# VHH binders against q9p7j3: the designs that were tried, part 5

Target 1, 174 residues: q9p7j3
Amino acid sequence: MILPLFPETQVHVFVYENVSNCAAIHEQLISQNPIYDYAFLDAATILYKKQVYSAIIRALEDRRDEQMKTKTIHSEVILSLSPKTEISSAFRQFSMTKKSKNIVVVKIDSKLTEEEEFERLDKLVEGNRVEFSDEELQKLIDFKVLKKNYKLDPSTLENPLASILSSIALRGYS

## First folded at step 11 (VHH)

Design aa43
Fold by OpenDDE, look of step 13:
Structure aa43 (fold): chain B 174 residues (1-174), chain A 124 residues (1-124)
Amino acid sequence: as target 1 above (174 residues)
Amino acid sequence: QVQLVESGGGLVQAGGSLRLSCAASGRTFKGYAMAWFRRAPGKEREFVATISWRGGSTFYTDSVKGRFTISRDHAKNTVSLQMNSLRPEDTAVYYCAAEPGYALFNTASEYDYWGQGTRVTVSA
């Protein structure tokens, strides 16, 4: 996929449910295995496609403007999901954990087609691929976690998307 | 009440220039992407240009590339569309729109807030 705002950057997003080897994947990420050069997100924290894409764009803008706070573009995506500036907090809030069951995987700067990238990723993830859609994401979301991560209250819950997306964009801004 | 108010439209000759402005009232659009759309007579509303909240990311429809420039002023809470080398086919009502976060796919349905529009007429 090509985002119009960043036409030179190819992005792929995949969703897996019932992943059995999240712990193993997590260990590879800790060891910084280059084969696992993706952003692995806990699907329980993702409600909308636009949430993911907004984080991607935020990360890409950070990179473009040489304002990345993390070491890699994929870690920057994880940070960009958070309304908070603290990296550790963002990772705790949004990154895949050993206990995760459903995940969203983001690849930035891919040189492969979506299908080719999927074939590569499918060797790493032991789970079932589902469509990257709001419908599927909404089946996987933990609303308690979502509300906590974005401090949603009764007023913002009327339109949670707007609140989430604006908070992503405004992170670190007054 | 939240409003987007466009201004700057009018009659101009082909090859001329106009600068449209969109101002928000009632609320701020911090963290919102802004965009311009237009609707020509007898045609559907179409995307023209968008700009991210940060202001450094823009996208244009092909027909206006190199001629139109979208910009935003955070201090004034406005978005502008500089239209140069105007053509008769640019004749339309131009609408300002706002979307939380970032513009992703440039579809009208993604934008939550709309202005009433300002008419631009380009004569041959």
Scores: ipSAE 0.888, ipTM 0.936, lowest interface PAE 0.5, mean pLDDT 95
Fold by OpenDDE, look of step 14:
Structure aa43 (fold): chain B 174 residues (1-174), chain A 124 residues (1-124)
Amino acid sequence: as target 1 above (174 residues)
Amino acid sequence: QVQLVESGGGLVQAGGSLRLSCAASGRTFKGYAMAWFRRAPGKEREFVATISWRGGSTFYTDSVKGRFTISRDHAKNTVSLQMNSLRPEDTAVYYCAAEPGYALFNTASEYDYWGQGTRVTVSA
């Protein structure tokens, strides 16, 4: 898909549940295998589609402005999910781990159609693809983790979206 | 208590210019995307332009591209719409809107906060 704010950049997002090979994927990421040039997120930390797209936009802004804090656009997406500026913290909080079961996968600068990209990614991920929707994400979220990651309190829990999105945008600015 | 207040509307001749301003009060809109919408007589509200909180990312409806410029001033907590080369079809009530984070789409339903609007009339 194309985001209006960045019309020259094609983005694809996929959601997998019951992934059996997260540990193997993680090892490939550590080794910086170029075939795994994606942002692999723990679905337990993602509640909204807008959360993911906001992080993508933030990362793209950073790249545009030559202000990326990480080495790759995909790592910048992971960082951009976090309200914190610390890269290590962001990765710890939002990136897929060896113990993850459900994941959100983001591809930026894709030259392929969504279907073609899926076919490519499907060779790497051993799990079930589900719809990228708020409904499906809500089934996979760990609210304890979400609350911790964004420091949500009773006053913000009624509408966590605003707090999450604002924190993504404000990272490093306040 | 959150309020968006538009200003700068008025009567202008075709080919003229106006600068609309939207001031936020009651709260800061730090980390919020801002946008302008408009409603022409007898028509539905339509998207005009949006700008990210950061201020460097913008998007415009096709009919205003090259003529309108959206900008924001963080210090003043305002968003502006510079309208050049105005046309009679630009006649409308212009509304300021705000959304936490980033606006992904050009739909009114995506924006949580709205101003009361300012009237722009472009005569032939």
Scores: ipSAE 0.890, ipTM 0.938, lowest interface PAE 0.5, mean pLDDT 95
Fold by OpenDDE, fold request of step 14:
Structure aa43 (fold): chain B 174 residues (1-174), chain A 124 residues (1-124)
Amino acid sequence: as target 1 above (174 residues)
Amino acid sequence: QVQLVESGGGLVQAGGSLRLSCAASGRTFKGYAMAWFRRAPGKEREFVATISWRGGSTFYTDSVKGRFTISRDHAKNTVSLQMNSLRPEDTAVYYCAAEPGYALFNTASEYDYWGQGTRVTVSA
């Protein structure tokens, strides 16, 4: 997919449920294996498609402006999901863990079609691909975690999407 | 009361220029993407331009590229549309819109807040 604000950058997003090898994937990420050059997110922390795309755009803006806080564009996507500026906090809040069962996987700067990228990623992830949609994401979300990550209260819970997106955009600017 | 208020519209000759402004009141649109749309007589509302919260990312419809410039002033909580080299086909009511975070596809349905519009008429 091409984002209008960044027409030269192709992005792909995939959702997997019942993933059995998150621990193994995590070890590869720690070792910085280049074939695992993706952002691996815990699906329990993602409620909306626009949440993910907003984080992607934020990360791309950071890169464009040479203001990335992390080492890679994919790690910047993880950071960009968080309302907090602390990298460690963002990773604890949103990154896939060894105990994760459902994940969202983001690829930035892809040179492949969505199907080609899927075939590549499918060799790395042992789970079931599901549609990247709000409907599927809401089945995987942990609302307790979501509320905690974005400090949602009764007033902001009336429109959680607006609150989440504003938090992403305003990180470091409040 | 939350509202967006457009200003700067009017009558101008072809080749002329106008600067539209949109002021937010009733709430802050800090962290919001802003956009301009327009509705010409007998046509549907169409996207014109958008600008991200940061202000460094913009996107334009093809027909206005090189002629229109969208900008924003964070301190004043406003967004502007500089329209140069105006054409009769630019005649429309221009609307300001706001969306939390970022605009992805720039459809009208994507934007949560709208102004009442300001009329721009370009004569031949």
Scores: ipSAE 0.892, ipTM 0.938, lowest interface PAE 0.5, mean pLDDT 95
Fold by ESMFold2, fold request of step 14:
Structure aa43 (fold): chain B 174 residues (1-174), chain A 124 residues (1-124)
Amino acid sequence: as target 1 above (174 residues)
Amino acid sequence: QVQLVESGGGLVQAGGSLRLSCAASGRTFKGYAMAWFRRAPGKEREFVATISWRGGSTFYTDSVKGRFTISRDHAKNTVSLQMNSLRPEDTAVYYCAAEPGYALFNTASEYDYWGQGTRVTVSA
């Protein structure tokens, strides 16, 4: 897929449920294995497609503007999900961990079709691919985690989507 | 009361210029993408341009690239569309719109807030 704001950049997003090898993937990420150059997110933290796309755009915007704070565009996506500037907290709150069960996986700068990228990724992830959709994400979210990560008011009358999306765009600027 | 209010429309000759402004009131739209759409008579709204909150990320429909410039001013809580080298085909009602976060696909259905529009007529 190509997002209009960054028309030269191919992006793919995949969702897996019931992943059995998150600990193994985590070890490969720590080892900086280039085959695992994706953003691996804990699906318990993701409720909306727009949440992921907004973090992708924010990361791409910061790369273009030479304002990235992390080593790779994929780690920058993880930071960009956070409403706060603290890098270690962003990774703790949004990254896939050894204990994760469901994940969202992002590839930026892909030279491949979605199907081709999926074939590569599917060799790495032991789980069941599901559609990247709000419907599927709602089945995997932990609302307690979502509310904590974005400090959402449980008594608010507003849809939490606007608060979440604007905080991604505002991180470090207010 | 949350409102987007467009201004600056009018009648101009082909080749002329106009600057449209959109003032936000009732909220500041911090962290929102802003966009311009237009509707020619008898047609649906079509995307014209979008700008990110920080102002550094813009996108334009092909027919206006190089002629139109979108910008925003946080101090005035406004977004503007500078329209140069106007053509009769640019005749439309122009609408300001806002969406939280970043614009994804530039479709009208993605935008939560809309102005009432300002009419631009470009005579041959």
Scores: ipSAE 0.576, ipTM 0.820, lowest interface PAE 1.7, mean pLDDT 90
Fold by ESMFold2, look of step 14:
Structure aa43 (fold): chain B 174 residues (1-174), chain A 124 residues (1-124)
Amino acid sequence: as target 1 above (174 residues)
Amino acid sequence: QVQLVESGGGLVQAGGSLRLSCAASGRTFKGYAMAWFRRAPGKEREFVATISWRGGSTFYTDSVKGRFTISRDHAKNTVSLQMNSLRPEDTAVYYCAAEPGYALFNTASEYDYWGQGTRVTVSA
């Protein structure tokens, strides 16, 4: 898919539930294996499609403007989900871990169709692919984690989407 | 309480220019993308342009590229649309809109806040 703000950049997003090999994937990520060049997110932290798309746009904006803080566009997506500027905190809060059960996987600058990218990714992830939709994400979210990550209070919990999305755009702006 | 107010519409000859402005009151829309939409008589509302919170990421519908420029001013809490080389087919009511975060798909349903609109009529 292509987001209008970055019309030259193809992006794919996949969701897997009941993933059995997150520890193996994690080892490949720390080894910097290029076959695993994706952003692997813990689905417990993602409630909305717009949350992921906004983080992608923020990462692409920062890359274009030479303001990236991490080494790769995929690690920049992980940072971009966070309302805070601290890189290590963003990774602890949003990245897939060895103990994750459900994941969201982002590929930026894909040269493959969605189906071709899926075929490649499906060889790497041992789990059940589900639709990237708000309906499916809602089943996988941990609301206590969401509230903590975005410091949602009773007022913002009535419309958490707006608070979350504005936080992604505002991060680091003072 | 929260309000977007457009101004700058009017009658103009083809080839002329207008500058639309949209001012916010009641809130500053921190972390919001801003957009212009328009509705021609008998037609559905269509996307015209969007600008990111920081002002560096813009997108325009094809029919206005090179003729229209969107900009924003955080100090004044305003967004503007400079419209040059106007054509009769640009005749419409122009609406300012705000969406939290980034404009993703350029659809009216994404936007939570709307102005009342300002009429632009371009005569031959």
Scores: ipSAE 0.667, ipTM 0.849, lowest interface PAE 1.3, mean pLDDT 90
Fold by OpenDDE, fold request of step 14:
Structure aa43 (fold): chain B 174 residues (1-174), chain A 124 residues (1-124)
Amino acid sequence: as target 1 above (174 residues)
Amino acid sequence: QVQLVESGGGLVQAGGSLRLSCAASGRTFKGYAMAWFRRAPGKEREFVATISWRGGSTFYTDSVKGRFTISRDHAKNTVSLQMNSLRPEDTAVYYCAAEPGYALFNTASEYDYWGQGTRVTVSA
Protein backbone atom coordinates (compact mmCIF):
# COMPACT_ATOMS: atom_id res chain seq x y z
CA MET B 1 0.00 0.00 0.00
CA ILE B 2 0.89 3.66 -0.35
CA LEU B 3 0.64 6.15 2.47
CA PRO B 4 -0.47 9.61 1.32
CA LEU B 5 2.28 11.33 3.29
CA PHE B 6 4.91 9.22 1.54
CA PRO B 7 3.57 8.44 -1.93
CA GLU B 8 6.91 7.21 -3.29
CA THR B 9 7.26 4.46 -0.70
CA GLN B 10 5.39 1.18 -0.83
CA VAL B 11 4.77 -0.57 2.48
CA HIS B 12 3.26 -3.92 3.40
CA VAL B 13 2.12 -5.19 6.79
CA PHE B 14 1.32 -8.80 7.65
CA VAL B 15 0.02 -10.48 10.78
CA TYR B 16 0.72 -14.09 11.77
CA GLU B 17 -0.71 -16.05 14.68
CA ASN B 18 0.47 -19.32 16.20
CA VAL B 19 3.96 -18.96 14.78
CA SER B 20 6.08 -21.97 15.65
CA ASN B 21 9.48 -20.80 14.40
CA CYS B 22 10.01 -17.39 16.03
CA ALA B 23 13.22 -18.65 17.61
CA ALA B 24 14.57 -19.64 14.20
CA ILE B 25 13.56 -16.29 12.70
CA HIS B 26 15.23 -14.51 15.59
CA GLU B 27 18.49 -16.33 14.91
CA GLN B 28 18.38 -15.24 11.28
CA LEU B 29 17.85 -11.65 12.33
CA ILE B 30 20.82 -11.80 14.67
CA SER B 31 22.87 -13.16 11.78
CA GLN B 32 21.60 -10.27 9.62
CA ASN B 33 20.37 -12.57 6.89
CA PRO B 34 19.24 -10.23 4.08
CA ILE B 35 16.32 -12.53 3.24
CA TYR B 36 14.80 -11.47 6.56
CA ASP B 37 14.88 -7.75 5.74
CA TYR B 38 11.65 -6.93 7.59
CA ALA B 39 10.58 -5.41 10.87
CA PHE B 40 9.39 -8.30 13.04
CA LEU B 41 7.14 -7.09 15.87
CA ASP B 42 5.59 -8.94 18.78
CA ALA B 43 1.85 -8.78 18.20
CA ALA B 44 1.33 -8.77 21.97
CA THR B 45 2.51 -5.14 21.93
CA ILE B 46 0.33 -3.89 19.06
CA LEU B 47 -3.28 -2.85 19.58
CA TYR B 48 -4.10 -0.70 16.53
CA LYS B 49 -3.30 -0.58 12.83
CA LYS B 50 -2.72 3.12 13.23
CA GLN B 51 -0.07 2.38 15.83
CA VAL B 52 1.96 0.46 13.26
CA TYR B 53 1.42 2.94 10.45
CA SER B 54 2.32 5.84 12.72
CA ALA B 55 5.59 4.14 13.57
CA ILE B 56 6.22 3.60 9.87
CA ILE B 57 5.58 7.26 9.08
CA ARG B 58 7.79 8.35 11.97
CA ALA B 59 10.59 6.16 10.65
CA LEU B 60 10.12 7.51 7.12
CA GLU B 61 10.24 11.07 8.42
CA ASP B 62 13.45 10.26 10.26
CA ARG B 63 14.94 8.89 7.07
CA ARG B 64 13.75 11.84 4.99
CA ASP B 65 15.26 14.27 7.45
CA GLU B 66 18.47 12.23 7.75
CA GLN B 67 17.83 11.77 11.45
CA MET B 68 17.61 8.00 11.73
CA LYS B 69 18.90 6.70 15.04
CA THR B 70 19.22 3.11 13.88
CA LYS B 71 21.02 1.47 10.98
CA THR B 72 18.03 0.36 8.89
CA ILE B 73 14.55 1.66 8.12
CA HIS B 74 13.04 -1.47 9.65
CA SER B 75 14.93 -1.07 12.90
CA GLU B 76 13.81 2.56 12.88
CA VAL B 77 10.20 1.36 12.70
CA ILE B 78 10.77 -0.68 15.84
CA LEU B 79 12.33 2.32 17.57
CA SER B 80 9.45 4.50 16.40
CA LEU B 81 6.92 2.35 18.24
CA SER B 82 8.52 3.37 21.51
CA PRO B 83 7.94 6.53 23.50
CA LYS B 84 11.55 6.18 24.67
CA THR B 85 14.69 7.21 22.83
CA GLU B 86 16.76 4.20 23.89
CA ILE B 87 17.11 1.72 21.04
CA SER B 88 17.67 -1.25 23.33
CA SER B 89 14.49 -0.45 25.24
CA ALA B 90 12.46 -0.18 22.06
CA PHE B 91 13.65 -3.54 20.81
CA ARG B 92 13.05 -5.17 24.17
CA GLN B 93 9.54 -3.75 24.31
CA PHE B 94 8.30 -4.19 20.75
CA SER B 95 10.51 -6.54 18.74
CA MET B 96 9.67 -10.18 18.17
CA THR B 97 11.41 -12.50 20.63
CA LYS B 98 12.25 -16.17 20.56
CA LYS B 99 9.19 -16.76 22.73
CA SER B 100 6.75 -14.80 20.60
CA LYS B 101 3.74 -16.66 19.22
CA ASN B 102 2.03 -13.92 17.26
CA ILE B 103 3.85 -11.37 15.14
CA VAL B 104 3.35 -8.32 12.95
CA VAL B 105 5.73 -8.07 9.99
CA VAL B 106 6.47 -4.79 8.22
CA LYS B 107 8.15 -4.32 4.85
CA ILE B 108 9.22 -0.86 3.68
CA ASP B 109 10.43 0.04 0.17
CA SER B 110 8.92 -3.07 -1.30
CA LYS B 111 9.22 -3.51 -5.04
CA LEU B 112 6.66 -6.29 -5.04
CA THR B 113 2.91 -6.47 -4.84
CA GLU B 114 1.38 -7.39 -1.52
CA GLU B 115 0.71 -10.90 -2.75
CA GLU B 116 4.22 -11.37 -4.10
CA GLU B 117 5.70 -10.11 -0.86
CA PHE B 118 3.45 -12.45 1.07
CA GLU B 119 4.68 -15.40 -0.98
CA ARG B 120 8.24 -14.60 0.01
CA LEU B 121 7.44 -14.03 3.65
CA ASP B 122 5.27 -17.13 3.86
CA LYS B 123 8.36 -19.23 3.19
CA LEU B 124 10.03 -17.72 6.25
CA VAL B 125 7.17 -17.71 8.77
CA GLU B 126 5.55 -20.92 9.98
CA GLY B 127 2.17 -19.70 11.18
CA ASN B 128 -1.30 -18.63 10.15
CA ARG B 129 -1.77 -15.35 8.34
CA VAL B 130 -4.62 -13.25 9.67
CA GLU B 131 -6.07 -9.95 8.53
CA PHE B 132 -4.21 -6.81 9.50
CA SER B 133 -7.10 -5.17 11.34
CA ASP B 134 -7.89 -3.71 14.72
CA GLU B 135 -10.25 -6.61 15.31
CA GLU B 136 -7.55 -9.22 14.82
CA LEU B 137 -4.91 -7.23 16.69
CA GLN B 138 -7.23 -6.95 19.69
CA LYS B 139 -7.28 -10.73 19.94
CA LEU B 140 -3.50 -10.89 20.14
CA ILE B 141 -2.69 -7.96 22.44
CA ASP B 142 -1.33 -8.30 25.97
CA PHE B 143 -2.82 -5.34 27.77
CA LYS B 144 -0.38 -5.62 30.64
CA VAL B 145 2.50 -5.24 28.21
CA LEU B 146 0.73 -2.42 26.38
CA LYS B 147 0.11 -0.49 29.57
CA LYS B 148 3.71 -0.94 30.61
CA ASN B 149 5.20 0.05 27.24
CA TYR B 150 3.25 3.29 27.02
CA LYS B 151 2.81 3.94 30.76
CA LEU B 152 -0.93 4.04 30.45
CA ASP B 153 -2.86 5.04 33.57
CA PRO B 154 -6.57 5.32 34.36
CA SER B 155 -6.76 8.76 32.75
CA THR B 156 -5.10 7.74 29.48
CA LEU B 157 -6.86 4.39 29.33
CA GLU B 158 -10.06 6.22 28.47
CA ASN B 159 -8.48 6.93 25.10
CA PRO B 160 -5.44 4.72 24.76
CA LEU B 161 -5.10 5.28 21.01
CA ALA B 162 -4.60 9.02 21.41
CA SER B 163 -2.01 8.48 24.12
CA ILE B 164 -0.10 5.88 22.13
CA LEU B 165 -0.04 7.86 18.89
CA SER B 166 0.97 11.09 20.59
CA SER B 167 3.81 9.37 22.39
CA ILE B 168 5.08 7.90 19.11
CA ALA B 169 5.09 11.33 17.49
CA LEU B 170 6.71 13.04 20.49
CA ARG B 171 9.58 10.62 21.04
CA GLY B 172 12.75 12.63 21.49
CA TYR B 173 10.87 15.95 21.56
CA SER B 174 10.19 16.15 25.29
CA GLN A 1 -12.79 22.85 27.18
CA VAL A 2 -10.82 21.90 24.09
CA GLN A 3 -11.49 24.15 21.13
CA LEU A 4 -10.24 24.78 17.61
CA VAL A 5 -11.11 28.24 16.29
CA GLU A 6 -10.83 29.12 12.61
CA SER A 7 -10.40 32.66 11.28
CA GLY A 8 -9.56 34.47 8.05
CA GLY A 9 -12.60 33.60 5.97
CA GLY A 10 -14.50 36.14 3.90
CA LEU A 11 -15.54 37.27 0.44
CA VAL A 12 -12.92 37.35 -2.30
CA GLN A 13 -12.91 37.60 -6.08
CA ALA A 14 -11.78 34.78 -8.31
CA GLY A 15 -8.01 34.77 -8.62
CA GLY A 16 -7.66 36.32 -5.18
CA SER A 17 -6.03 35.01 -2.03
CA LEU A 18 -6.96 34.29 1.58
CA ARG A 19 -5.07 32.99 4.56
CA LEU A 20 -6.99 30.91 7.06
CA SER A 21 -5.75 30.33 10.58
CA CYS A 22 -6.72 27.84 13.25
CA ALA A 23 -5.88 28.39 16.90
CA ALA A 24 -6.08 25.72 19.55
CA SER A 25 -7.18 26.35 23.13
CA GLY A 26 -8.03 24.29 26.17
CA ARG A 27 -5.23 21.83 25.48
CA THR A 28 -1.95 21.42 23.69
CA PHE A 29 -1.88 19.64 20.34
CA LYS A 30 1.73 18.63 20.54
CA GLY A 31 2.15 15.36 18.73
CA TYR A 32 -1.04 15.93 16.74
CA ALA A 33 -1.50 16.06 13.00
CA MET A 34 -3.55 19.01 11.78
CA ALA A 35 -5.81 19.27 8.75
CA TRP A 36 -8.22 21.43 6.81
CA PHE A 37 -11.55 20.23 5.45
CA ARG A 38 -14.28 22.09 3.61
CA ARG A 39 -17.97 21.76 2.91
CA ALA A 40 -19.41 23.45 -0.15
CA PRO A 41 -23.12 24.30 -0.40
CA GLY A 42 -25.14 21.18 -1.03
CA LYS A 43 -22.05 18.95 -0.84
CA GLU A 44 -20.47 16.71 1.77
CA ARG A 45 -17.43 17.64 3.79
CA GLU A 46 -14.21 16.91 1.89
CA PHE A 47 -10.54 16.72 2.74
CA VAL A 48 -8.32 19.64 1.70
CA ALA A 49 -4.89 19.30 3.31
CA THR A 50 -3.01 17.80 6.24
CA ILE A 51 0.33 18.40 7.96
CA SER A 52 2.25 16.22 10.41
CA TRP A 53 3.27 17.38 13.85
CA ARG A 54 6.88 17.72 12.75
CA GLY A 55 5.65 19.97 9.97
CA GLY A 56 7.65 18.43 7.16
CA SER A 57 5.03 16.02 5.84
CA THR A 58 2.02 17.35 3.95
CA PHE A 59 -0.70 16.00 1.70
CA TYR A 60 -3.23 17.84 -0.47
CA THR A 61 -6.35 16.96 -2.38
CA ASP A 62 -5.68 17.17 -6.13
CA SER A 63 -7.94 20.15 -6.79
CA VAL A 64 -5.89 22.46 -4.54
CA LYS A 65 -2.36 21.28 -5.32
CA GLY A 66 -0.13 24.15 -6.35
CA ARG A 67 -2.63 26.72 -5.05
CA PHE A 68 -3.01 25.95 -1.35
CA THR A 69 -0.28 25.60 1.28
CA ILE A 70 -0.77 24.21 4.75
CA SER A 71 1.66 25.22 7.49
CA ARG A 72 1.89 25.25 11.25
CA ASP A 73 3.47 27.36 13.97
CA HIS A 74 4.48 25.29 16.97
CA ALA A 75 5.20 28.30 19.13
CA LYS A 76 1.72 29.70 18.60
CA ASN A 77 -0.01 26.32 18.45
CA THR A 78 -1.69 27.26 15.18
CA VAL A 79 -2.19 25.83 11.71
CA SER A 80 -2.70 27.92 8.59
CA LEU A 81 -3.99 27.48 5.06
CA GLN A 82 -2.68 29.88 2.43
CA MET A 83 -5.15 29.86 -0.44
CA ASN A 84 -4.01 31.41 -3.72
CA SER A 85 -5.64 31.57 -7.15
CA LEU A 86 -9.02 31.02 -5.59
CA ARG A 87 -11.88 29.73 -7.73
CA PRO A 88 -15.65 29.87 -7.30
CA GLU A 89 -15.61 26.11 -6.66
CA ASP A 90 -13.46 26.78 -3.58
CA THR A 91 -16.48 28.42 -1.94
CA ALA A 92 -17.16 26.52 1.26
CA VAL A 93 -17.05 26.50 5.01
CA TYR A 94 -13.52 25.53 5.97
CA TYR A 95 -12.89 23.45 9.08
CA CYS A 96 -9.77 22.86 11.11
CA ALA A 97 -9.20 19.36 12.48
CA ALA A 98 -6.69 17.58 14.73
CA GLU A 99 -5.66 13.95 15.17
CA PRO A 100 -3.17 12.34 17.55
CA GLY A 101 -0.02 11.13 15.86
CA TYR A 102 -0.23 11.14 12.08
CA ALA A 103 -2.93 11.45 9.48
CA LEU A 104 -2.81 8.15 7.64
CA PHE A 105 -5.78 8.76 5.41
CA ASN A 106 -7.81 11.69 4.16
CA THR A 107 -11.14 10.79 5.74
CA ALA A 108 -13.04 12.98 8.18
CA SER A 109 -13.63 10.07 10.54
CA GLU A 110 -9.91 9.88 11.25
CA TYR A 111 -9.86 13.24 13.04
CA ASP A 112 -10.90 13.58 16.68
CA TYR A 113 -11.16 17.36 17.06
CA TRP A 114 -12.97 19.90 14.91
CA GLY A 115 -13.49 23.63 14.74
CA GLN A 116 -16.76 25.42 14.04
CA GLY A 117 -15.58 26.51 10.61
CA THR A 118 -14.98 29.77 8.75
CA ARG A 119 -16.86 30.72 5.58
CA VAL A 120 -14.98 31.40 2.35
CA THR A 121 -16.90 32.83 -0.61
CA VAL A 122 -15.24 33.23 -3.99
CA SER A 123 -17.15 35.31 -6.52
CA ALA A 124 -16.78 34.95 -10.27
Scores: ipSAE 0.894, ipTM 0.939, lowest interface PAE 0.5, mean pLDDT 96

Design aa43
Fold by ESMFold2, fold request of step 14:
Structure aa43 (fold): chain B 174 residues (1-174), chain A 124 residues (1-124)
Amino acid sequence: as target 1 above (174 residues)
Amino acid sequence: QVQLVESGGGLVQAGGSLRLSCAASGRTFKGYAMAWFRRAPGKEREFVATISWRGGSTFYTDSVKGRFTISRDHAKNTVSLQMNSLRPEDTAVYYCAAEPGYALFNTASEYDYWGQGTRVTVSA
């Protein structure tokens, strides 16, 4: 898919539930295996499609403006989900861990169709692919984690989507 | 009490220029993208342009590229649309809109806040 603000950049997003090999994937990410060049997110932290798309746009905006803080565009997506600038905190809060059960996987700068990218990714992830939709994400979210990560209080819980999306856009400026 | 108020519409001859302004009141829309949409007579509303909170990310519908420029001024809490080389096809009511975060798909349903519109008429 292509987001209009970055019309030359193809992006794919996949969601897997009941992933049995997160520890193995995590080992490959630590070793910087280029076959695993995706953003692997813990689905417990993702409630909305717009949350992921906004982080992608923020990462692409920072790349264009030469303001990336991490080594790859995929690690920049992980940082961009965070309302704060500290890289280590963003990875702890949003990245897939060895203990994760459900994941959201982002590929940026893909030269492949969604189906072709899926075929490659499916060889790496032992789990069940589900639709990237708000309905499926709602089944996988941990609301306590979401509230903690974005510091949602009673005043922001009335419209949490707006609070979350504006936080992503404002990181470093709030 | 939160409002978006457009101004600057009017009648202009083809080839002329107009500058639309949209003033926000009741909030500053910090972290929001702003956009212009338009509805031509007998047509459905269409996306015209969007600008990110920081102003560095803009996007324009094909028919206005090179002629229209969107900008925003945080100190004045305004967004503007400079319209040059106007054509009769640009005749429409122009609406200002705001949505949190980034403009993702340039659809009207993404936008939470709307102005009442300002009419632009471009005569031959």
Scores: ipSAE 0.662, ipTM 0.853, lowest interface PAE 1.3, mean pLDDT 91
Fold by ESMFold2, fold request of step 14:
Structure aa43 (fold): chain B 174 residues (1-174), chain A 124 residues (1-124)
Amino acid sequence: as target 1 above (174 residues)
Amino acid sequence: QVQLVESGGGLVQAGGSLRLSCAASGRTFKGYAMAWFRRAPGKEREFVATISWRGGSTFYTDSVKGRFTISRDHAKNTVSLQMNSLRPEDTAVYYCAAEPGYALFNTASEYDYWGQGTRVTVSA
């Protein structure tokens, strides 16, 4: 898919539930295996499609403006989900871990169709693909984690989407 | 109560210019994208332009590229649309809108806050 703000950049987002090999994937990411060049997110931290798309746009905006803080565009997506500038905290809070069960996977700068990218990714992930939709994401979210990651209190819980999305856009500029 | 208030509309001759302004009150819209939409008589709202919070990311519908410029001023809490080389087909009610984060797909359903609109009439 292409987001209008970055019309020459193809992105794909996939959601997997019941993933049995997160530990193996994590080892490959630590080893910087280029076959695993994706952003692997813990789905327990993602409630909205717009959350992911906003982080993608923020990462692309920072790349265009030569303001990236991490080594790859995919690691920059992970940072961009965070309301704060601390890189290590962003990775700890949003990245897939060895114990993750459900994941959201982002590919930026893809030269493949969605189906072609899926076929490649499906060889790496042992789990069940589900639709990237707010309906499916709400089944996988951990609301306690979401509230902690974005410091949502009772007043912001009336419109958590707005608080989350504005935090992504404001990181480093508030 | 949050309000977006457009101003600067009016009657202008084809080939002329007009500058619309949108002032926000009750909220500063920190971390929000701002946009302009328009509605010609008998039509649905259509996307015109959007600008990111930082102002560095803009997008325009094809029919206005090169003629319209969106900008924002955080000190005044305003967003503006400079409209040059106006054509009769630009005649519409223009609405400003705000949504948190980034404009993703440029659809009206993305936007939480809307102004009342300001009428622009471009005479032949």
Scores: ipSAE 0.632, ipTM 0.838, lowest interface PAE 1.4, mean pLDDT 91

